Miniprotein binders against p81326. Designs and how they scored, part 148

Target 1, 226 residues: p81326
Amino acid sequence: MLHFGGFIMEINHISKILEKEREEYIRNKVEEYLKQGFSKDDAVNKANQSWRTYIGHRIQDVIYNLLKKFLKDSGLKVTTDKALNNRNLPEELDKVKRLIAINYGEYLFLPDADVIVYKVENNDIKIIAIISVKNSFRERRFETTYWKLKLKESPVTSHIKVFLATPDKDNEISYKCPNGKPKKMRIILEYELDGIYFLKEDFEETEKAKHFGKIVEDIIEISKKL

## First folded at step 11 (miniprotein)

Design u56
Fold by ESMFold2-Fast, scan of step 11:
Structure u56 (fold): chain B 226 residues (1-226), chain A 83 residues (1-83)
Amino acid sequence: as target 1 above (226 residues)
Amino acid sequence: SDLEKRAEQLIEFAEYLIRLAEELLELGRPKFAIEWLKLAVRFLQMALELARKNNLDELAERIEKLIERAKELIERAEKIKES
């Protein structure tokens, strides 16, 4: 019998693959921007911004495809925020969008739901979880937490699990201060969210902060209770 | 069977990684393609272990061919990277 332990270990290698790409990607982008006439400092800043966008899309795509492949036999479906922003939605996705969208007067906004897991029962849709994918916490530190708190306000959405998935390569939320305390951001995110899944090997696991490979079984178990 | 479904899931994810690597090769990024292909091979090897232990001979043969394809792509990518 092959346990998911091997799977979890191999999934952790995704973070190393992405990190190996970073230096060459940034170097090539700096060269490109310099050729466009930007100063060295501007070229470096633009290259780092380009990397953040690139890796964010890559991690989101990998997570989407992993969940889609591994959840399909459990009666679960997976979609993305990008798919829900299409102008002409299939009926099923239109229903998914309506079940997670939050009203702000005359405006309707989706939460930070990069990946969405749901099930269909007798043409009714039940949202199981939304996953916010973050490569960096520099700019939008508590956005996922804000959406969790907003979803909790409504009986329609209060059951929805809100997860954060991140390689956290800069150790922004997996690092502990020299005195052994987690950083404030880690404490708040772990407290308010339903889980944090790390695409990295080196961190202290808790009941809510786990290796990303564990997300598949966790979502399946949650769906059985709904 | 549940184990056969698990093997199929591993295969499908590996096939996604192989497609990702092929796209990277078309973009002239063989170094990164190699890393994704190596990961695909490791998932296919997990699927192969499951297939063999459960005497799923046809599935095992299919997985072995996918591993060969991925390894051929790695060799191609390594030649491109060295050139």
Scores: ipSAE 0.740, ipTM 0.904, lowest interface PAE 1.0, mean pLDDT 86

Design u57
Fold by ESMFold2-Fast, scan of step 11:
Structure u57 (fold): chain B 226 residues (1-226), chain A 83 residues (1-83)
Amino acid sequence: as target 1 above (226 residues)
Amino acid sequence: SDLEKRAEQLIEFAEYLIRLAEELLEQGRPKFAIEWLKLAVRFLQMALELARKNNLDELAERIEKLIERAKELIERAEKIKES
């Protein structure tokens, strides 16, 4: 397709591929753990734990590379919190780290900023957005909101947009409850964050809750205002 | 031009997907390598449409060769999957 609509349709396939991978991954890991001497129940539990780690890293990597490729020509740069935790940082990334890090007395911590978008203008760095990537909400549902609230406390970081990107595999925040009300988790996340981007075909759409295909355009528009 | 930049972005992302698929093949996971390669072909076909409609013949040829390479990798992965 000659317009962005074609790109949006292709992003839906990324979520579908990730969903299909789960069954084979778990089967292979169960066999591996059984051969190591684990019981059937332990092998299944360990395989599911391994899958959660694997898919988390996979979806972060895909989103990072997608944003890096599609934002490059708009004067925007993309990095990760993992890159910023390297002891031997290039000067530019060291500046990015200083602009996003939060002080806890003797300690300095980075927010859970899986992907960070910034721009360089006249040797000055401006952080545009951070994206937290979650494939599910089982254990760490409000980490992103915690970091958003901390970033709002400082004039240096209060302008930074905080987004959540998620396939929401378990339908934890995608749809309204049978009573017609959104789940508490969805209400809190949408209220506190600057946006939620879904990597799936359908969900309850709002001004802040959009398909992931909108993220590139939204970030470019935000960067023009900064 | 903006259209050439979009085509290049699609190509670069497809190249990433091909590298991801190659890693999966090395790890003995041909089934999912095929899925990522098919996605790469879809992005490359979108880039090819942009190149052809804007008479970018050299870019179109480059994209066609990448599609050919991705399809060759799919065939290789299908054979590995059978065995």
Scores: ipSAE 0.544, ipTM 0.833, lowest interface PAE 1.9, mean pLDDT 85

Design u58
Fold by ESMFold2-Fast, scan of step 11:
Structure u58 (fold): chain B 226 residues (1-226), chain A 83 residues (1-83)
Amino acid sequence: as target 1 above (226 residues)
Amino acid sequence: SDLEKRAEQLIEFAEYLIRLAEELLEEGKPKFAIEWLKLAVRFLQMALELARKNNLDELAERIEKLIERAKELIERAEKIKES
């Protein structure tokens, strides 16, 4: 037995926890902003902005720890963009950073890689996947797509799978129009990326767009083919 | 064995969720802590079922103690929430 359905179901329960947290967080933040003298509309807007920042960090942390714990026995390692930006990098992480970085003339930048999965074989490092976490698509809607297209241009990085993980609470990419057609943003993201993992219950799954609980199994399968 | 590795993975993720909940309690967010602790208990119960079905008595005892710890934290968080 590689994986079991109960496991996937419990991981997907994270979606319900995040929704319950959102309701409580926004209610409390609205009250705080009202006490500071903001109007109701401003308080609601500021509370939603605060939630998006807060939950983005939580989702990244949960994904990192989930993948780290469940991939360790499959010969896979997990790190974060934050770890790669530390001043004193271990040799292994310095190699990971160099293998994922993109050249812009005299400058070198890391892609939007909140969580990075790699393996070590015969002292060589191979990057398997990067996961970009987005909790809103209003301002940074195609950033993950941009990094996917840049990674495809180099033989060093073209094999790297790029995934998006998102609760999509505003239905920006999980909404269907009345005629059944997905929104343009959803069509483009699904076409260009290697997959989208939704941290929400209500959406239609496709080959590339899946419930978050499938991420562990998918990454293990990908690593066997690379 | 693969089964013992699975149980260990479930336990380690549950331990992460318990640490997350403890941090949330320190931040004054008991309602959030309770939800993550309940998820930790469910992962531990899955690990316990695997341990028991395979007669891993020492592992089962370790998991049972972690479940008790998580439930005690839930009770503590419920009392903080009410105050």
Scores: ipSAE 0.809, ipTM 0.928, lowest interface PAE 0.6, mean pLDDT 87

Design u59
Fold by ESMFold2-Fast, scan of step 11:
Structure u59 (fold): chain B 226 residues (1-226), chain A 83 residues (1-83)
Amino acid sequence: as target 1 above (226 residues)
Amino acid sequence: SDLEKRAEQLIEFAEYLIRLAEELLEEGNPKFAIEWLKLAVRFLQMALELARKNNLDELAERIEKLIERAKELIERAEKIKES
């Protein structure tokens, strides 16, 4: 167990890895688009858009695989909203989908939950947590809080923990203003959500804002109470 | 045992990172691949320490081979990066 503390430190370095090689990716994509006949300005714009999509999928996939590998021996299972949108769902995933759906009168919609943790006991499925993965906060900044507030309204989903996981590379929610106050976005996210997990080293930890490496043990502890 | 399960979890995550790095090399992103491979090596080193302290010789040997494979991929990526 002593070596597990090292795990938390190494996971915090994911943010640095993601930041370090943006230039290589953009340079390669600009070259590709120029070869396809796009102008320099269009190639640069397309490359930047490609990076935003690419890195979003990358961090989500890394988090999914991390949780899947580290939770499997605790009786916990992990899936994604992408998997739940498959046309032909296994019975188990169909049950997960039904337990996470939100009612909008005539319609049922899934929250935009990047990663979902659940357990199966005696043929019953219990949803433990939803993790929303955000690489940046330029758009859809309060999407996670919206889904948390909707889930709280139903007895079926009110127990589900809603977490935000983010490298916060631009220090949008881990930074303190000059007066020492957290930014408005950080205050709102921390207040409404069950936790924020940072894939970075430098921020002030609170009871709800923690290093990402702590998410594994936190989820295991939550599952024991359900 | 719990420690053996932890070592296996570290190995499986490192194997994922190695596969990710191989994909990045095919995409022409050797610098990215190197960073993920370095992370994989660090997780494998944690697993190796757990295996050695608990006298899990076969597991330790398996981990050592994975570390060697990851380091070979780093060398390959470094050569691609320099070209």
Scores: ipSAE 0.726, ipTM 0.900, lowest interface PAE 1.1, mean pLDDT 86

Design u6
Fold by ESMFold2-Fast, scan of step 11:
Structure u6 (fold): chain B 226 residues (1-226), chain A 83 residues (1-83)
Amino acid sequence: as target 1 above (226 residues)
Amino acid sequence: SDLEYRAEQLIEFAEYLIRLAEELLEEGRPKFAIEWLKLAVRFLQMALELARKNNLDELAERIEKLIERAKELIERAEKIKES
């Protein structure tokens, strides 16, 4: 058994580390773009865009490595949508890709599956969960729920758990309205998804909305029921 | 799985964090490297507590060396940050 309380508390520290990086990163990028001849407004916009890309990659990498390290001994494997987009896939990953792909007439698309957890038994692959990593809800707020609903339509993919992992730094889905109710976005995401895992300390915990550190135990438990 | 195996997971993740911090130092970002190294030390301390409580002397020695390595990197990063 992992150090549940201590482990969860330390995982929450990752959100604080990421927050500390933002201001200095933006400041340095603004200076860099200004030196390249961009206007102040353009430099700020480009710096913010660069930060969103940087932090997205950073948090996905941290989550991928954490899950890979902690799930390995439970017989679970972890991959990424980036790995699945390689031209020449190993047979195992090609099978994983086929088991999560969604049909749109003439086209096949992968869901928003930043991190994918699966197991191999008797040369058969079973997908356990996909984790969508969101650091902002500004423009693609319901994308994860769309993919969840599409996966539910097929017997092949309907069992796959769809989780959201987010620092939610701007309190977009952990914010409460003045009347005490959760924001509409939080209500919809929690209702439709199988779970939301926060990389932050302060949010309203529910059966589906938990500290990110609990994801390891939850995935292991789900795997045992399959 | 036994307690030794659980400690190994914490160690492997801490080793990842140390490598991440080394990359940040190479990129000239010592402030952020320090924060990741401090997190790695805390995970290693959790692993060390497990190892010591269960009298796993060889594992405890390995963890202690990793903690020392991480602390040396923190000290190096602090000096780079001050420059």
Scores: ipSAE 0.441, ipTM 0.785, lowest interface PAE 2.7, mean pLDDT 84

Design u60
Fold by ESMFold2-Fast, scan of step 11:
Parts: C-alpha cells; sequence; structure tokens
Structure u60 (fold): chain B 226 residues (1-226), chain A 83 residues (1-83)
C-alpha cells in the first residue's frame, strides 16, 4: 500500500480553506441582505445563520466525495443520510437504511449518519462506519455520542464504527487539557466514539484523535476484519 | 496496477474539487474557489509524480491538461477577486 503522507498534509489544510470561505461568504450575504432592506445588525445575524447551514453542507459534500473516490478500489461503497431519505430507494440503499435504523418501539430513526461506509459481499450488506460531521459544538455537543451508545445496544449495529469529522476552527475539542484544565467535551467524545478525525493541522493527536487524511486507511483496515 | 489506481483516485478527487471551484465562482466566491483549485493542483501534482515515475505517458498528459485547466481557472478567479 502506498503511503498518503502528502495526502494527509494537504487534507490538514482544509480548515484553512474553510476559514477563508467564512469571511467571503459573510461579506457576500451581508451585502445581499442589505440590498433586500434589512438593517446592518439583521443582515449580519441572517448571514451567520446562513453560514452554519452552508458550511455543514460543504464539509459533508467534501468528505463524501473524498471517501467515495479513495475507497472504491477497496470494495467499499459510500452513501449519505440525504440519499437514504429519498422516497423511492434502490434495493441496496433500502437495505443500508434498515441496517442502521434504531428501534424506539413503534418508531424507527436513523442515527446522525451524515456519511455511511458499507460493503456488499455475497449479495449481503455489511455496514462499516458512520461518520458524523460537525462544524461547531455549541448546541448538539453529545448527539454523536448518544447515537454511538444506542447502536452498541443491538447485535445488528454494535459492530458499526462511529466517527466524528470536524474542522474544529474554534478549538472547541482540539485539546484534552489546555492550560492544565480538562475539557469535558473533548474527553467524553474521544472516550465514547471510535475516532475523531480533524480537518486541521493543530490539535492533540491520540490513538483515537487523528488527522482526517488517516480515515481512508483506517476504514480499509476495519473492513478487512469484518 | 496499484499505482495506476492511486493516480486515478487522486485525479478523480481533483476533478471533484475543480467542479466545486467552478460552482463557487458562479456563486460569487472567487477566494474560496482559488483555495480549492490550489488543493486540486497539489493532488494532480502528486498524481503526475506517480505517472512520471512509472512511465505512464498517456496518463501524465491527461494530468498535465487538468493542471493547465485548474491554473486557468485560478487566473480567472484572481481577476474576479480583484474587481
Amino acid sequence: as target 1 above (226 residues)
Amino acid sequence: SDLEKRAEQLIEFAEYLIRLAEELLEEGYPKFAIEWLKLAVRFLQMALELARKNNLDELAERIEKLIERAKELIERAEKIKES
């Protein structure tokens, strides 16, 4: 297998690219809202709200396409929660959806599975990993952890790896003990999840907290053991 | 070969980044487009190195054309950014 040293280094720059996008995006959106007659304060607030949705979609799309391109030759397939919510699902995607759904009595819900990696072997589907993509941790800090704990409760889903992927621009979970003070959010997420993959250069790397570029080889290795 | 598969993976991801940059230019985000195009060029340069070291002349030519296209888009985005 060829080493992705250069690949890992280049992927680490994604957070810098996203940071440049924020400034340009906010400027353009503020201008648009001002032209529509909103006040300066309202325009800024609306632009920031729009950014949160926009950046979430961009990060998910980049991660989806990266995994799809780099995993295809390893016999692995990639889909998204958006694809699984289509009215008329192909048989293969319908099976994927059923294999990750969590039962709440009369109701079935999908976990926070922005990107899903699976394999098809002997006309059977095996889910490898679910990746939750988070741009910020202000409101839904432990949602990914909740879904991991729920998936562990069923023999159908207990093997599924749950990963978090994040640029973490605001350094919310980049370090376990900055200035000697434990960061509860980082510590709990690392403990409960199967991995945290950072789309940035500067963070505390551990066995579970890694540069996003390492996710390709990690997923391939996991799939070989299933 | 394994090396050809790696080069193709890099090319396909770079092609995605070029498409993303084109969409961003149409949406009025030249600075963002430039950064994604620079990343695409870096992946294409990695693919080009693999192709050249393995004497894959046809593949190298394809990659060189994609690098040329990405650089042309960077020039267009730079002009839009400055205006």
Scores: ipSAE 0.740, ipTM 0.900, lowest interface PAE 1.1, mean pLDDT 88

Design u61
Fold by ESMFold2-Fast, scan of step 11:
Structure u61 (fold): chain B 226 residues (1-226), chain A 83 residues (1-83)
Amino acid sequence: as target 1 above (226 residues)
Amino acid sequence: SDLEKRAEQLIEFAEYLIRLAEELLEEGRYKFAIEWLKLAVRFLQMALELARKNNLDELAERIEKLIERAKELIERAEKIKES
C-alpha cells in the first residue's frame, strides 16, 4: 500500500519537472526567434506555441512508455496513432487500426487516440482503451468527447474505454468555481468520458477523475472483464 | 512473483527516464536532465525496497548498480554545468 501510494506521488512529480522546463525552454526560444528578426511580441508568441507542441509530445511519450512498461506483464499491448499512420503496417497493427476507425461513408478516420491499449487472444484483437493526451484545452475542448460519442455509435467500437490524460496546468478542467462547483467543460468531459487522469496533485478525486498513477491498475481491471 | 514483476516494471520505467535525461544532457540542458535522473533514482529506490523486502538479492544488486549509475550521471552533469 505504501509502495503503491509512493508510485502515485512520484508520477505527479513528472508534471512539476515539465513545468520547470517551461521557463528555460521559452527563454531559449525567444532568444532564437529574436535572432531570426522577429519582434519581441512575435518571438514570445512563437516561443509559447513551440512550448505547447514540445510539452504535448513529451507528455504523450511519457504516458506511452509508462503504459507499455507497466501493462506488458498483464498480456496487454500498447501502440500510438502515429504508429498506426505508417504506410506499411504489420498485420497486427493494421487490425488494430481497423478496429478503432470511425466510418464516414467512403472514408475511415482514426479517433483522437494518442495511446491505444489492446490485447491479442486466439489471433483476435480486442481494443481495451484509447487515451487522449491534452496539455491544454484552449481550442480543442470537446474533441475527445466527440470521438467517444462516435465510438459509442458502432457495436464494433462501443466497448472501447476513452480516457483523457492531462496535467491541466492552467486549471481549465480541475478548477473549482468560488461556490465549489466545477466548470461546464469539466462536467461534460467527466460525464461523457470513461475517465480523466490528472498529472497533478491539487484536485478533488471522483469516481472518474483520478491521479494519473491510478491508470495502470484501472486498465488491468477493465481488461479482465472483457 | 507479482512483486518481482512490479519491481522490474519500475526498473524499466526508470531506465526510460534515464534515457530521457541522457537526451537532455546531449542538448546541454543539464538542469532538467538532473531532475529526470533524480526521479529515476526515486523509482529505482521503490524497486529496491520491493526487492529487499522479498529477498530478491540478485535483483537488488542490479538495482543498486543502476542507482549508482544515475547518481554518477547527476554528479557529472552538475560538474559540466559549473564549467
Scores: ipSAE 0.600, ipTM 0.859, lowest interface PAE 1.7, mean pLDDT 86

Design u62
Fold by ESMFold2-Fast, scan of step 11:
Structure u62 (fold): chain B 226 residues (1-226), chain A 83 residues (1-83)
Amino acid sequence: as target 1 above (226 residues)
Amino acid sequence: SDLEKRAEQLIEFAEYLIRLAEELLEEGRDKFAIEWLKLAVRFLQMALELARKNNLDELAERIEKLIERAKELIERAEKIKES
C-alpha cells in the first residue's frame, strides 16, 4: 500500500498524550472536589470516575475522526452509536440503525457500537465493522464479546466484523500468558472477536491482535469482499 | 492519485487535531493542547514529504501554511503556560 514513513510511530503518541493528561486531570479534579467539601477518599474516587468518562469520550472521538478521514476515499462511511440515537435520523442512518439492531422479542436494541463502518452501493447499505473502544477492563469486561455472539445469530448481521480498540495502559489484555499465567480476558477476547487493535507499542501481536495503525488497511480489505 | 489522496487524509486528520487543540486552549488546558498540536505538525510533515516527492507544489504550500499556523498556536500556548 502507500508508504507514509512512520505513520504507526505517530499513532503511538496518542496513548502517551492521553496518559500525560490523566495525571493532571486527576490532580485538578481531586482539588476541585476537596474545595466542595468531599473527603480525600471521596474526592479521589469521584476524580477517577470523572476521568474514566472523559477519557472514554476522547479516545472514541479520536478513533472516529481517524477512521472517517482515512476511509472516505475507499467508499466507506463512518458513524457512531450516538449519531444513531438522535431522535430524527436521516434516511441513510435510519437504515444503518436497522441493519445492526438486535431483536429481543418485542424490543430492538443497538449493540455497544462506539464506531460503525459501512458502505453505500446503489442506495443499498452494507455494514462492514463495529469498533468497541475500551480504555480499561475493570468493568463490563466481556460486553464486546456478548454483542459479537448476538450478531452472529442473525443472517442479517453475521458478516459484521466486531473489533476492540484499546490503549490497554494497565496491561490487562496485552499478553496471553504473562509470567506463565494465562490471562483469561485476553484469551477469550481474541478467540471471540474479529480483532483487537492496540494504541500502544508493547503487546503480544497475533493474527487477530495488531497495532491500531493497521486497522484502516484491514477494514478496506474486508469491504472489498462485501 | 493514491498518494495525493493519502496526503489529503493526513492533512484532514491534522486539521482535526488542530481543532481539538483549539478546544483545549479554550478550556485552559494549554499543556495538552501543545501535545496535540505537536502531533498535528508531525502528520502535516508526513503529508508535506509526500507532496514534495510527488511535485504537488500547491498542496505543499497549503501544508506549509498549516504547519506555520500550528506552530504559532504552540508558541502562543507556551507563552500562556509560562505566565
Scores: ipSAE 0.533, ipTM 0.840, lowest interface PAE 2.3, mean pLDDT 86

Design u63
Fold by ESMFold2-Fast, scan of step 11:
Structure u63 (fold): chain B 226 residues (1-226), chain A 83 residues (1-83)
Amino acid sequence: as target 1 above (226 residues)
Amino acid sequence: SDLEKRAEQLIEFAEYLIRLAEELLEEGRPRFAIEWLKLAVRFLQMALELARKNNLDELAERIEKLIERAKELIERAEKIKES
């Protein structure tokens, strides 16, 4: 019980570990590019582009493994959008893919569901939640809300919870203005989404905006109601 | 029990972090590996406290050996970092 609170604190520390990884990663990549004959400016630019791609995959992988380990004893399964894009899908994952697809007339597209939680009951699959992982909000900040609104339009997908998980390093959505009012982006994201989980220590929690370590118990409770 | 399952979940996540750190060490990234190993040790210490409080002696011994392994990897990574 008490020790799960410690777990939440340590999970929040992941954002600091990732930032420390950035320094070593950039240093190593700059060195590699310089050895290949690139100028210092080109090496730095290429290293920063490489980092942006790398960190997105790293955060997603850590979240995926955390959820997979902590949800397995609750009868819940976890997969990723990367797994769903394999050409040779097991029947179970093919069903998961079909159950989250969005209809655009003649076309079906998958939402940007970095991590997907589902359960199998009586040989039927029920999608519990999708988690969008965002390292920054400068690019496509409302894309997660777009997918949430599209999922709500269909009786097949309207029950699916849509969560955002983010370090919010730049305090764009965890920041509280001096007068107590949240920023517009925070207000919109919290209103439209089912929850926001922060991989950081310092912010004021609400009913929907929580420390990332709380996601495990929240998903378990949601699954019991479905 | 629920507490035993939670201890096992902490152990499995810590094992994932140790494997991640081993891969990073093989890639020549000791500073990053050290941070993930330190996090793994902290989760293993949480699991150890749960095991000891609930008299799970075999589980506690297993956790202690994993903590020892993670600390040995930290020492190895520190030496690599300095070279």
Scores: ipSAE 0.670, ipTM 0.878, lowest interface PAE 1.3, mean pLDDT 85

Design u64
Fold by ESMFold2-Fast, scan of step 11:
Structure u64 (fold): chain B 226 residues (1-226), chain A 83 residues (1-83)
Amino acid sequence: as target 1 above (226 residues)
Amino acid sequence: SDLEKRAEQLIEFAEYLIRLAEELLEEGRPYFAIEWLKLAVRFLQMALELARKNNLDELAERIEKLIERAKELIERAEKIKES
């Protein structure tokens, strides 16, 4: 249990660090685009588009590295969807890839699994969880839910926990509607997924919606039951 | 020991944050680098407290050197920031 020294509180500060990064990033990108001859309005728009892509990759990298380091001593391994797309896969990762693949008749596809947690006992691989990382919910709002529902259809994948990790900067799922009820998207995501982990400080925690710093111990406890 | 493993996990994550900050400094992003380095120092301070409480002198020395390294990088980033 990582409660010593305020570990959970410090991990919650990751959201604040990412917020501070935005201003510097946008400032630098606007200057870069202005030097390329774009108008001020175009430079700002292009910088904001660039930020959305950049922050998504940054959040995924931080989550991957945190889980890799804090789960290693619990007999758990961590990989990414990018690693599984390598042409020359080690046997272990090839097995991981096969164990998360979803059947569409004659075709097999991987879910959008940004980070994957698994364990190896003897020569058997067991997938513990996949984590979908979303910095916003603008376009593919229910994609993580879709993959969870598909994984539940197969006895091979039905045990796999599906988690969402997000800073939810725009308060799309961490706050309630003006009438005090949760937003429809929050209700659906929390109902269907195994957990939501927020990379932010201020929100109402539930049994399934928690501060991101709690993910390490939660995954360890899940792995003990498998 | 379990406590030594936890200290090592905190150290490994802090080392990742320090590497991330070094990359950001190379990219001309000192403001962001400083924030990651401050987080690294806080995790290293947690690790140092664990090491000291458990009389792990060699580990404590290693952590102290990493804190010094992170603080040197913060100073470097502050100079880049003000240039």
Scores: ipSAE 0.485, ipTM 0.815, lowest interface PAE 2.3, mean pLDDT 85

Design u65
Fold by ESMFold2-Fast, scan of step 11:
Structure u65 (fold): chain B 226 residues (1-226), chain A 83 residues (1-83)
Amino acid sequence: as target 1 above (226 residues)
Amino acid sequence: SDLEKRAEQLIEFAEYLIRLAEELLEEGRPDFAIEWLKLAVRFLQMALELARKNNLDELAERIEKLIERAKELIERAEKIKES
């Protein structure tokens, strides 16, 4: 409804908050490392390394809490990879973990599923979607795509939607080349994945590449079809 | 009603953002505390409009108190920045 029009607009501002957070974080960490006796260059490098770990956790936490709060009244539940790796796993989460696991012969491994959306029907679990959160791509360019392709191979997991959520601050996949062509990484990710949700304002939306604020309604609609 | 549920969802997310901001203030990060609190206020204002339009007086009062709490935290963050 009309209320969610404003919601989507406000959620798009998260990318700007994250960028401002980077500046203050780096400034504070550089000061901290300088006080410890590191050179300016070493302090800057250490601060940037610290930021990469910090921002990953921040984005995942924000996405988790947003989905948890806005999906709860639609009969949907949300968990995280961190929760599934807990030693004292509740029975419901143990079932979620088993339903998302990928078979490698005699071994089972979990995909890179930072946030997981599922529903409970008469004590049975149905996995709706997994969201992979990426702040940067580097050598892990197609990691999310790899997990999507593996999930498609099994009738147990082939229905699970795989989404990428990213601020893409370095314009690695939201940028267009001068001839208007998307970059190869963007083409492949959009083709193979079920959707890409950008935590930024400046990009051209497609059917599968959207502003992050649209993820709530998209997941609700998907869950109605299962 | 569905509108009451949406108002509650907005409130709960705003409460999360306020807790996030409180954590940032304890870490000495007032600039981001302010930005997250401003976002929380905007979501609370959306919830307040829904509550008022639907004559949910008790809910509206609860939301107004949360907005006031968020604004007090912004003022506290501004003082930390000046120190």
Scores: ipSAE 0.731, ipTM 0.899, lowest interface PAE 1.0, mean pLDDT 86

Design u66
Fold by ESMFold2-Fast, scan of step 11:
Structure u66 (fold): chain B 226 residues (1-226), chain A 83 residues (1-83)
Amino acid sequence: as target 1 above (226 residues)
Amino acid sequence: SDLEKRAEQLIEFAEYLIRLAEELLEEGRPKYAIEWLKLAVRFLQMALELARKNNLDELAERIEKLIERAKELIERAEKIKES
């Protein structure tokens, strides 16, 4: 019989598969670009650029499908920022978009919400959580934190949980030092966000910084309190 | 039932992983297709255990066929990898 430990362990194994995927992807893309007539150096550079986009989409797709499959029987629905940017938006998704959008005068912007969890009760939509997926922090280190702080400013959106999901391959926020403190970026992200889900084995685990496999049960528990 | 719903969730996620592996095979990436398929088999084995303990014979048969399909894809991927 399925129990939480076994289930969480298998979900956490997803992180190991994602980490190992790079070498085969790069090799295949280099061959593809060489066949198109690019030099070896150009092919390698283009393959590396392609990988950065690819892995971001792969992580988002895995998270979306994981949550969609395991949350549906809890009365929860899952969508993506890509779905919300469709030209012909269904009424339900149009309402989701309106409930998460932030107003900047003449402009409305969606937060960095790669995956969105919501429920429908009595024909009303309640946004439960948004998950921001980051595979690196070099250029956009506090983007998720910025959106969390903006959402907190409105009574309409202040209840929405904001989570970060990341493999953190470069150990930019996973820093684990028994005789020292975590890095500044880790301290700020953990303080401001509702949680960080790591798609990796080793990191400084806390109540808010967790292995990715815990995300399903955490979202279900949050939804029960609404 | 609640247990049957959990088994169905495991099956649906495993089906997603199998589709993902099929895409990787079409892209010439058998090494990681195998890893996703092995994970799919493990989720299906969890679902099978739930089905068997609850005497859900039709569901168990469906899961067994999916496991067989995933294992056939692993064999195909291993042949491609060795070539």
Scores: ipSAE 0.742, ipTM 0.908, lowest interface PAE 1.0, mean pLDDT 86

